# VH-VL binders against Imidazole glycerol phosphate synthase subunit HisH (hisH): the designs that were tried, part 40

Target 1, 225 residues: Imidazole glycerol phosphate synthase subunit HisH (hisH), of Colwellia psychrerythraea (q47xb5)
Amino acid sequence: MTSAKNVIVDTGCANLSSVKFAVERLGFEVTITDDITIIQQAEKVIFPGVGSAKHAMKNIKAKNLEAALQGLTQPVLGFCLGMQLMTESSTEGKKSSTEGNNDDNTSHIVPCLNLIPTNVEPLKAQGNRLPHMGWNTLTQVSNHPIFKGISEGDYFYFVHSFAAPISEYTIASCEYGSTFSAAIAKDNFIGCQFHPERSSALGSKIIQNFLELDSTELNQELVNL
Below, E stands for the ipSAE of ESMFold2; O stands for the ipSAE of OpenDDE; V2 stands for 0.75 times the mean of E and O plus 0.25 times the DockQ between their complexes.

## First folded at step 17 (VH-VL; framework fv_ofatumumab)

Design k3 (from f4 with heavy chain A33T, light chain S31T; at its last look DockQ between E and O 0.41; V2 from the best seeds 0.00; counts 0 for: pae E 3.0 > 2)
Fold by ESMFold2, look of step 17:
Formats: sequence, C-alpha cells, structure tokens
Structure k3 (fold): chain C 225 residues (1-225), chain A 122 residues (1-122), chain B 107 residues (1-107)
Amino acid sequence: as target 1 above (225 residues)
Amino acid sequence: EVQLVESGGGLVQPGRSLRLSCAASGFTFDDYTMHWVRQAPGKGLEWVSTISDNSGYIGYADSVKGRFTISRDNAKKSLYLQMNSLRAEDTALYYCAKGPYDWVFETYFDYWGQGTTVTVSS
Amino acid sequence: EIVLTQSPATLSLSPGERATLSCRASQSIYTYLAWYQQKPGQAPRLLIYDASNRATGIPARFSGSGSGTDFTLTISSLEPEDFAVYYCQQYDNWPYTFGQGTRLEIK
C-alpha cells in the first residue's frame, strides 16, 4: 500500500491523463487510483468524468467506490461529469420499453452519488445549439475559496447538454439560453460544470486554488448565489 | 471477440447517394463511441465521423460535413453512414471503428472492420 | 487542424534490427497520440495509445514515447510480421487526423 497527498479517482473515463498533466504542470504530485484506502487517506481528491452518467455510475459501482466516495470528508473537486455525479440524479439514459414496467418515464433518471441536493436536467438552450461547446463566461461568482482571482466575465471551456439548475448550492453561474450552475458546492464537495484542465490559465487557477485549500476555508460560512 | 462488418458499398455516379451499415458484435455496443474512417486507393487514413454512445455528440470531417450523416441504432447493434452528393474524392475503402470509451473527445480506434469499398466515377 | 508528419517515409531494415519511427505534430497534442499497424489487405491494428501505452495483445517489442509535438514508435527487434505501414493519429481535437504513414520494408 502507498499513501498519496493528492488523488485523482480512476473512474475509467477518457480524460484522466489530461487532468493528471494539468495538476503536475502546477508543481503538484498526484496519483490516479481506484484503491479505496489510498483515496480515503488522501488530503485532496479530484473526481473527474466525461461521458454519460449511466455508464459512469455503473463503473463506480463495479469498482465498489460508491460508499467510499460518499464517505469522504476531505475536499473533493469534480468537474464536468464529475460534478453531475455529485448530484442526486441525472435525466440522461436510454429509452425504456413500455412492456412490463410501471413507469416508463423513470428510465431516463440515473441515480447519482447524492452528495449535493440538486439534480441534473437537460440544458434549456432556448434555440441555441446543443451541446453547449466552447468558451463562455461566468455570469456570477461567489466568494468560495476556489474562485480566488476569478471574476464575473472570466472565460471557461464548456462541453455539455445537461446542467444543474440554480439552487442554494450554486457558487457560480453561466448563461446559454438559460442560466445554469457553472459550479456547485456543499461542505467538502465542490463541482464545476466546465473543464478546468481545458480552460487555460484560469482553469489552472481553479485547480491551484483547490489544491491549496486550507481546512479552515471550507469551515467558513459560504456565500452562495 | 469484437467484430465489425461493413456493408452497402458500391459503384455510383457523382451526385448520387449510398448508405453504409456496420453490424457490431462481441461487445456491449451501447457503451462505446463509434466511428467511420476511410482510405482512398493507395493513400493513408482519413477520419470521417464520430458518434457518441447515445448519439448526443457527433463530429464530421470538414470534407464531408453537410453531405454525410452518421447514425446508430443501439437496439440493432448497428452503425450507419448516409452519404449524399457523392464526389469522386469520396472514393475509398470505408472502415467502421470502435472507440475505447463512451466519450467522443480524446478518443482513438481500438477495433476496426475490414471495410466496404465506395467508388464514385463516371 | 493538426497536421501529423511522419518520418521517414520508407524505412528499409532486416529482421532482428531496431526500428525507430517518428511522428511530429504541428501543435502540442500533449499525449493524445496513437500508433497503428496496417498490413496489405488488412484493417489497421491499434499498437499504442496515449503515446506510450501498449494496446491489449501487443508484443513488448513495441514501445512508444514522446509528448507535446514529437513522438516515437520503437520496435526493439524486428520480426518478419512487423514489415507493414505504420500510422500515427492525434485525438487532441476534431478533426482527428492521421500521419501519412511510414512504410517499414524488408531490406
């Protein structure tokens, strides 16, 4: 068994190497692992993800990671799908057969990790093309510690067709036809809809702010949007 | 054993249409991205199109955008390429390919079919 | 779009020799680079992904290295079945692109 200060959870998604590089370029060491003990002992946990919530939750359960992730008390940062998996549910999934089922519409609901009491739903793009893909601005930014040096109007890279609505857990917002949560947080769990690893200098600033979190900064009362 | 079997190729005149099919077996089709890659006679490889597991994300090479349409039917384990307004430069062997993940970005092609030939002339 | 330039265009070697194939990208692609082998009349076969990881079932004599713009495929001791065309492919951004190929032929 090894110990690691910073950990990237190995969910089997495509962007693990890119996330590792982004951390290492900042001068931090980081370990990609699915070893529950190493994850639980880490000081900082990064929870990346791309692709569908259905397949990611299937992988998490197959790796026996669900309960371990739910029990983490240290700072955890998820981005893109990783943020969405922190919510209660996502409305992506395959169409269900009408034969032999009681509620065909519930087959589009994917239960997630249930760490932040909100949900993920189709982005209301209001005539804009989906997916929301490319650089876009944050329309409101809270005083959450990961946003040190980040302001309204700053650009980040987005690729998604689903989003969390504005709620009491929203710590940054973005507009694409409608307003949605660019970031959410509750206690030690922090999620960004954008891709910090693809967002150039400002994305690197988010990652650096996360890795440099003092334990007292998350114990403060946070202002949400 | 992963298998990808293409069909629907043939000889057609410029301006006409063809529909290619790819029958997949030996893996959970619904979990992976699918792709078309072509190879002109005596030439190298050219990416044509990519589609996500749920068809929510689709990409095309500029040379085919607006003329070709990729689609999939997960119930039938099948991938399709509708090719409209065919040109002589579309002449190639068309491969069906599988991605290793369910994400259309940062992806490569871990399994390939044997291809189906499209010839556009006369 | 990202252009991949392979060198040499043709490499003539004998079985038992070491082969070194180069792929250069027109801009940084980090490690999003794969290598494929294609024999006459056959589909391409994935050899290496993420610049340095061997695909399932690929012999240890194949290795990849590099990041950024410069990448290398090495075959440590050529076997008769290794004489083929080799392609690199980038997957950093759409459009995904391939190099023009290196033909590894028997001397």
Scores: ipSAE 0.394, ipTM 0.756, lowest interface PAE 3.0, mean pLDDT 89
Fold by OpenDDE, look of step 17:
Structure k3 (fold): chain C 225 residues (1-225), chain A 122 residues (1-122), chain B 107 residues (1-107)
Amino acid sequence: as target 1 above (225 residues)
Amino acid sequence: EVQLVESGGGLVQPGRSLRLSCAASGFTFDDYTMHWVRQAPGKGLEWVSTISDNSGYIGYADSVKGRFTISRDNAKKSLYLQMNSLRAEDTALYYCAKGPYDWVFETYFDYWGQGTTVTVSS
Amino acid sequence: EIVLTQSPATLSLSPGERATLSCRASQSIYTYLAWYQQKPGQAPRLLIYDASNRATGIPARFSGSGSGTDFTLTISSLEPEDFAVYYCQQYDNWPYTFGQGTRLEIK
């Protein structure tokens, strides 16, 4: 198969059409694939995801994508669960209303791709309704290249019950009962907790910034939050 | 093979209560969102309720809010719908349905049961 | 809530013919749209998800297209077993909603 400039990774756990549509609206070509060779040869890789980390990791392994994703050297942008999967692990397993003798509220730690050395945890909503759904503002925004034209106070679309905490890898933050990472980055790996493909013009700007990103820009020292 | 089997339907008077059950098999039950969808006689489909363990989401249609309660027992691979203060307009075939993920977003219904009939009449 | 309007209400065709069903949303739902088939006395069956992806076991003659507000289900060559009611459903925003259905009947 021929090489593709831009690739969306098909993990089986995302509305790939929605992401593709968002990219193409900007005038960029993109290929959806789970072919390791095509992914490895791509200039840019988008890594979307929804659902549980456990399920997504199972699919990734079943498709033999784990090592390939971990070895990517080109810019990679994760969406929502895709961002979370870039971390060391995700603590999941919270149960909603259950019946029976045993209410299994046991949390499970799901090993992820370990590309960014942080951990995803249940969002501390402090009484707010979970999941965090809808439009919310970025409270801190770094000078990371993907945030060109993006400012604090700008709205993005969120859907999640888990979050990465504030760390040295945080490049944007958001408030929902507590402060969490709206985006994280390390080396060539970038993740957004929000959904750029659902975040109107500003979301499109994030995608555009990424697709136009010079890989050399990722090697420069960035100012952390 | 994915199977969903509903039970608990019947004839009841307005104001009464009924509890529906759905027995699931053929998949890892706790890895997916579960749903109730109903269909009035000769009418279209109406979403009733959704439950997601991982996301923590529980949702209801406005028409049933405050009256219906969705729950699940993962050990028994069962979904439930407690229906209180039943009304004539609640008369329908109630389907148990499975989502593609354990996630509140992007949830369509990839598998359906055959349904259980609820009739509310004086 | 998002309103889905299906057209036509009834479509009368013969086996072997091409069927085109429309679903229009009151606002953009991106590609968060599914199509279902329901035969008399049976539960709905998923045909298409994410606007254009065939569900497992669905014949190639079924295809979905569209994004935003306008969506289409196409059956390239009708088989006798394809005559049923078809529903579209959006899962962009809660509450999730269905179209009113298109009845595909044999001419």
Scores: ipSAE 0.631, ipTM 0.869, lowest interface PAE 1.3, mean pLDDT 93
ESMFold2 (binder alone), look of step 17: mean pLDDT 92; pTM 0.943

Design k4 (from f4 with heavy chain Y108F, light chain W94L; at its last look DockQ between E and O 0.42; V2 from the best seeds 0.00; counts 0 for: pae E 7.0 > 2)
Fold by ESMFold2, look of step 17:
Structure k4 (fold): chain C 225 residues (1-225), chain A 122 residues (1-122), chain B 107 residues (1-107)
Amino acid sequence: as target 1 above (225 residues)
Amino acid sequence: EVQLVESGGGLVQPGRSLRLSCAASGFTFDDYAMHWVRQAPGKGLEWVSTISDNSGYIGYADSVKGRFTISRDNAKKSLYLQMNSLRAEDTALYYCAKGPYDWVFETFFDYWGQGTTVTVSS
Amino acid sequence: EIVLTQSPATLSLSPGERATLSCRASQSIYSYLAWYQQKPGQAPRLLIYDASNRATGIPARFSGSGSGTDFTLTISSLEPEDFAVYYCQQYDNLPYTFGQGTRLEIK
């Protein structure tokens, strides 16, 4: 059994070795690349990320990847920051007319890839420690194909201080002081806030479900909120 | 060329305060998280504090929490460590360090200054 | 907090020999491990990040390997400038922690 052509996008803002290892342990071949042609021709695209949206978007633009990522039509799965970059924007601070001259301790708005019509905001932890770091459960899980064999109450590994609110694009939820989107999806773009590559057997199942997606499955199923 | 230059160290009595500074050059300071790491004489390295590019996240080691305050001034390309209620165990060489990312999680320290010495004794 | 244990504490070798330094974590840190070199009177210098990636400007004789809890720094053929103290550092979780160091001495 031979795996399909699979790509991990090299944005310069991710621990790519851990993601590649997680895919290869499942028996799939995968290529790490920032070559636009290779990304566009792949059958499956994995879009990992760590750090802030500001630095990641700067790197994506410096690599001339923005338009290419926005134009992808095959299944795309984003991890953690990768999910957040799929949204319209991330709220990290005040934005002014000259960003460098208005330096202060406040956060600012960062435009993202605008693939899923929602936004990323500071997680409303309601007295809980930020970041949300460690194992936590999914409180609602939709019938989206990546969740085959995944149930409410299953544990995944999180590390984040920002989150997408619940919306019509939410396909799984989690609670940490408030309820937030553990995963979101629209069309071919799928993002999870947790780290599947660090979530043991259930994280591996998410990656396997994604890599085994038939492109027609995304057209056939409704995404439940 | 990335350069980090620490200053403000010295000899102080227990219970007193010092403010360390780190002047940064050779990179876009506003795009990167910054850190303090210390090394007691003849000992290993200890992470002290971290601050994200926009100060949106700040972290401290338990040993300094409540006594030390990290800050940055992006206009002046400077990192600071306000050290209050100093103790003998705070005696160390204090390094300013740059992370590779603008955020503070899953990070290592790709550039270091030469450090400034803090000695706390009566 | 995550404890990193380096072994051996001291390694005595001659130029031209291969050095193997170990770092063991008290829990899985995946590949979130860096290695640093520190010479007397100098700041630490990043050698390896993400367990196996060489930092910019680091000679090819330095290599890192391992994942999970067990990590190794290898220096394939020691040069005179390689005799120093080596630290590992984890960045899986706060607080970020360092190993206690391995001193690589000339025999």
Scores: ipSAE 0.033, ipTM 0.623, lowest interface PAE 7.0, mean pLDDT 87
Fold by OpenDDE, look of step 17:
Structure k4 (fold): chain C 225 residues (1-225), chain A 122 residues (1-122), chain B 107 residues (1-107)
Amino acid sequence: as target 1 above (225 residues)
Amino acid sequence: EVQLVESGGGLVQPGRSLRLSCAASGFTFDDYAMHWVRQAPGKGLEWVSTISDNSGYIGYADSVKGRFTISRDNAKKSLYLQMNSLRAEDTALYYCAKGPYDWVFETFFDYWGQGTTVTVSS
Amino acid sequence: EIVLTQSPATLSLSPGERATLSCRASQSIYSYLAWYQQKPGQAPRLLIYDASNRATGIPARFSGSGSGTDFTLTISSLEPEDFAVYYCQQYDNLPYTFGQGTRLEIK
């Protein structure tokens, strides 16, 4: 098997083509794969996702990717659900029925990859419509290397009903009824709640910054929000 | 094997109501967004409505907003479409369709039922 | 809403020939495009998703390409069972919309 410099992880729960296109548009080569060896040998790993954490984790386990992902030492960037899967767990709401008296709004906790010690919770929208959909601004932006050329007030594209709260791992924030983490990072793992592949030039800049990262930069002490 | 079976179609007069049902089997029903898509006789496909539990999204085409209500019973693995104030232009074959994820966007329709016919005529 | 325009409206070909169907979006939809096949009296069947991914059970002769605004469905060598109506559908934004369809008929 041939080694790939840049890899997009195929979990079965993502639009891989859109992510690939975003990377290639910048002039970088990238391989889509669920092959553990190729993923482990990659210089950069992109970890996209959409849908529920439950479904995604099921697929990850079925593909035997869990331990491999947890053991990665190269830079990893999660998109949307991919970011959420990097956390300890995700609390998801599930309705058993929207018909009759069987309206069950029970929630369940989905264990995730536990790469970043935070938890994903239902977004406190404070009366705003869920999911949070569309363009919104970053309210705070750290000096993390992926945000080179990115400023507070810049717009990114969001689609989510769950979010990581503000924590020591927050490297960017956003407002939607409440303040939540637009991005989180720990060690070699970075996650964006927004969709860089759908966020125009600024989204592309995030991807470019990531793909051009020196691993040594991630070992430096960064100023958090 | 994924199966979707629609029922509840029929002939009704304008202004009347009808409730469609879709019975699902062969997959974990509550892990996926569900949809209604319709096709008028001899015409193309038109999205009608979507329901997603995880995202909390419920959506309607402009042509049916305020008149149609989508719902689901996960215990019964069933999808419903309550259609009120029916119009002649609502005449169509109504398909129940499954999404690839329980999410609002990036939703195509990976499986379809055979449909149930709704005819609105005076 | 995003408008999808398919071309040609009708395509007349013989078995064994190559078919090329086009779908154009009124704005960029990235790769959020699916292709469906519908035979008379049957429900639509998913062929391609995410512009270029072949759905489960779909023969290798079907392929999708494109991104942004221009998309193509290709059938490398037509089989008798391939003559049907084909629809493209975008799922980049709400409302979800379909093309008007291309009818692939036997010459």
Scores: ipSAE 0.543, ipTM 0.840, lowest interface PAE 1.5, mean pLDDT 92
ESMFold2 (binder alone), look of step 17: mean pLDDT 94; pTM 0.952

Design k5 (from f4 with heavy chain G99S, light chain Y96F; at its last look DockQ between E and O 0.52; V2 from the best seeds 0.00; counts 0 for: pae E 2.5 > 2)
Fold by ESMFold2, look of step 17:
Structure k5 (fold): chain C 225 residues (1-225), chain A 122 residues (1-122), chain B 107 residues (1-107)
Amino acid sequence: as target 1 above (225 residues)
Amino acid sequence: EVQLVESGGGLVQPGRSLRLSCAASGFTFDDYAMHWVRQAPGKGLEWVSTISDNSGYIGYADSVKGRFTISRDNAKKSLYLQMNSLRAEDTALYYCAKSPYDWVFETYFDYWGQGTTVTVSS
Amino acid sequence: EIVLTQSPATLSLSPGERATLSCRASQSIYSYLAWYQQKPGQAPRLLIYDASNRATGIPARFSGSGSGTDFTLTISSLEPEDFAVYYCQQYDNWPFTFGQGTRLEIK
């Protein structure tokens, strides 16, 4: 029997090293693992992800992680695709920008972890270039504990072509042709569309705020609603 | 068994064009990012271009931007490199390479083809 | 762009000896470093990713270490098939770049 205070879930995605380094720079220990027992016993769980929901969900299922992730009760923070995987589903398969089979690449519904009742759709960029790539500001920021010291107008790094719409679960918003959820949360599950691990000092502040959450802070907000 | 087979190389004059192809088999092609890497005779390796699984993210080395175009056809499990305005310094063995991810950042090349030779000389 | 400098340029050793190859980055690349082996007339072969993880099918005698700017590939006991050119590659940022190579040759 082992225990690790902070865990990064090894979903097999590309950005695991960036996430680990970002946590360690703040002075926290963290373990990358796909061991269900270690994940379940952790105090804080970071759920990274880049790439497509289809490939990520395939890896999660191959590692037998789906039920374990759905059953987590401690704070969980998702980065980029990790946020999107917390939703009910993601729509993939937009038309290619190159010559290809347009009919084979229409809308696909990828069932996700179904932790936050919203969906991910192609970002409505309204003539802006996809992907949304680069630094952009938050346009609304809630009082959620991870946003301590974060304000409207603060810059974060985005790289994505899909987004969750504004909903009751939105805890921060961003504009890129249309307004979308820069972050969402429900119960113990928190997700950011931006990349905290590549967002400089303010990204580090998000990670620090998450790792320093009192175990009761999210419960107090839920119970006292 | 992952296989990547390049074709379309040859001898061309400066200023002319070539189109390279890479036929993929032994894996789910549309789940992975794909790349072109080249090696001049007797020299080291140089990254040329990268394309994501759905072509939504594309990158080029500065030396080829505006002249080369990477593309893919997932139905045909094929990767392409259109090379226009070829120069002598483009002379190299061109490798098709696979990423272990569908993501074009933070990635290395887990499988390589044997390459196709491009020679640009007058 | 991120420059990778490999040393030594050539390393002459005998089978059974330990090889230590260095790769130094011009700026921190965290652990985003891969090592490749290339034999004459062949494509590169992935050995190590994420600085220290062996790729599928790579023998345990190959190990990688380091983070930040300084990285090492170690071959604990050289086999005859290990004499080749070795390249490091960073993948922290575009453009992806390779070191100039270390040629490991039989003494």
Scores: ipSAE 0.465, ipTM 0.766, lowest interface PAE 2.5, mean pLDDT 89
Fold by OpenDDE, look of step 17:
Structure k5 (fold): chain C 225 residues (1-225), chain A 122 residues (1-122), chain B 107 residues (1-107)
Amino acid sequence: as target 1 above (225 residues)
Amino acid sequence: EVQLVESGGGLVQPGRSLRLSCAASGFTFDDYAMHWVRQAPGKGLEWVSTISDNSGYIGYADSVKGRFTISRDNAKKSLYLQMNSLRAEDTALYYCAKSPYDWVFETYFDYWGQGTTVTVSS
Amino acid sequence: EIVLTQSPATLSLSPGERATLSCRASQSIYSYLAWYQQKPGQAPRLLIYDASNRATGIPARFSGSGSGTDFTLTISSLEPEDFAVYYCQQYDNWPFTFGQGTRLEIK
């Protein structure tokens, strides 16, 4: 199999076409695959996801991708759930059924890939409607290379009910009832809670920055939020 | 095999209420967004409502906002549509539909039920 | 809302012929378009998603193409069971909307 420069990981829990289209609109070639060898040999890896961490992790394991993803040394960019899956765990609550007697309000902790030592928790919306959906601004932006040309106050598109808290791994923040990580990074792993593929020109800029990223830049000491 | 079976349709007068149900089988119900789509007699398809379990998203067509309520019971693998203040223009075959993802955008309908008929007439 | 316009309203063809159905969007929807087949008395069936991907179990004679505002469903060689109503649907933005449908009838 021929090596692909850019790869989108097919976990079975993502709108792969949306991400592919965003990449291709920028003039880059990209391959969608769940082939471990192709993923490992790629120069850049995009790791998208939607839905629940539980479902995604199940699929990742079924596809034997877990160890491969954890062992990647090239730059990896996670989108939304993809970012969340990079963390140690995600606490997901079963949505109370509006019908029936068994409102399972129990929260479940889902172990994730443990690439970035933080945990995803329910978003503290402080009375605001969940999910956090729509355009919102980054309140703080680090000098991480992925944010080249991006500034505080810039708008990105969010769709989520869970979030990573502010930590040493936060490279951008956002406000929605509380402050949460709009993006996190550690080593070669980068995650965005927002959807770059839906964030117009600025979202495209982030994708472009990533695809043009020199791996050596990730080894530089970055100023975190 | 994915199966969606609608029920609860019937004949009602304007202003009355009706509750539709959809029983799902053959897939992990709570891993997917579910939808109602309706089709008036001899007419095309119209999206009515969407519910996503994990994201928490609920959406309605403007024509039914404030009158219809979508809900789901994951334990029973069931989708519901509470229809209040029914109007003649609500007369349609109502389909339960499944998405390929639990996602609120960029979603199509990969499986459909056979539908249940709602007739609103004085 | 995004308006989808299908053409022609009715297409009369014979088995073995090639069918070409069009769907035009009022604004760009990228490739977020699906095609459905509906036979009389039956529920819609997904044929194509993301403008050009065949759904599981769909025969190779069905193909989708296009991006932006103009989309096409092609049936390379019509089978008797292909005569039905076809709908396009956009899922770029809420509310999701359908075309008015094209009726493919036997000549």
Scores: ipSAE 0.495, ipTM 0.826, lowest interface PAE 1.5, mean pLDDT 92
ESMFold2 (binder alone), look of step 17: mean pLDDT 95; pTM 0.959

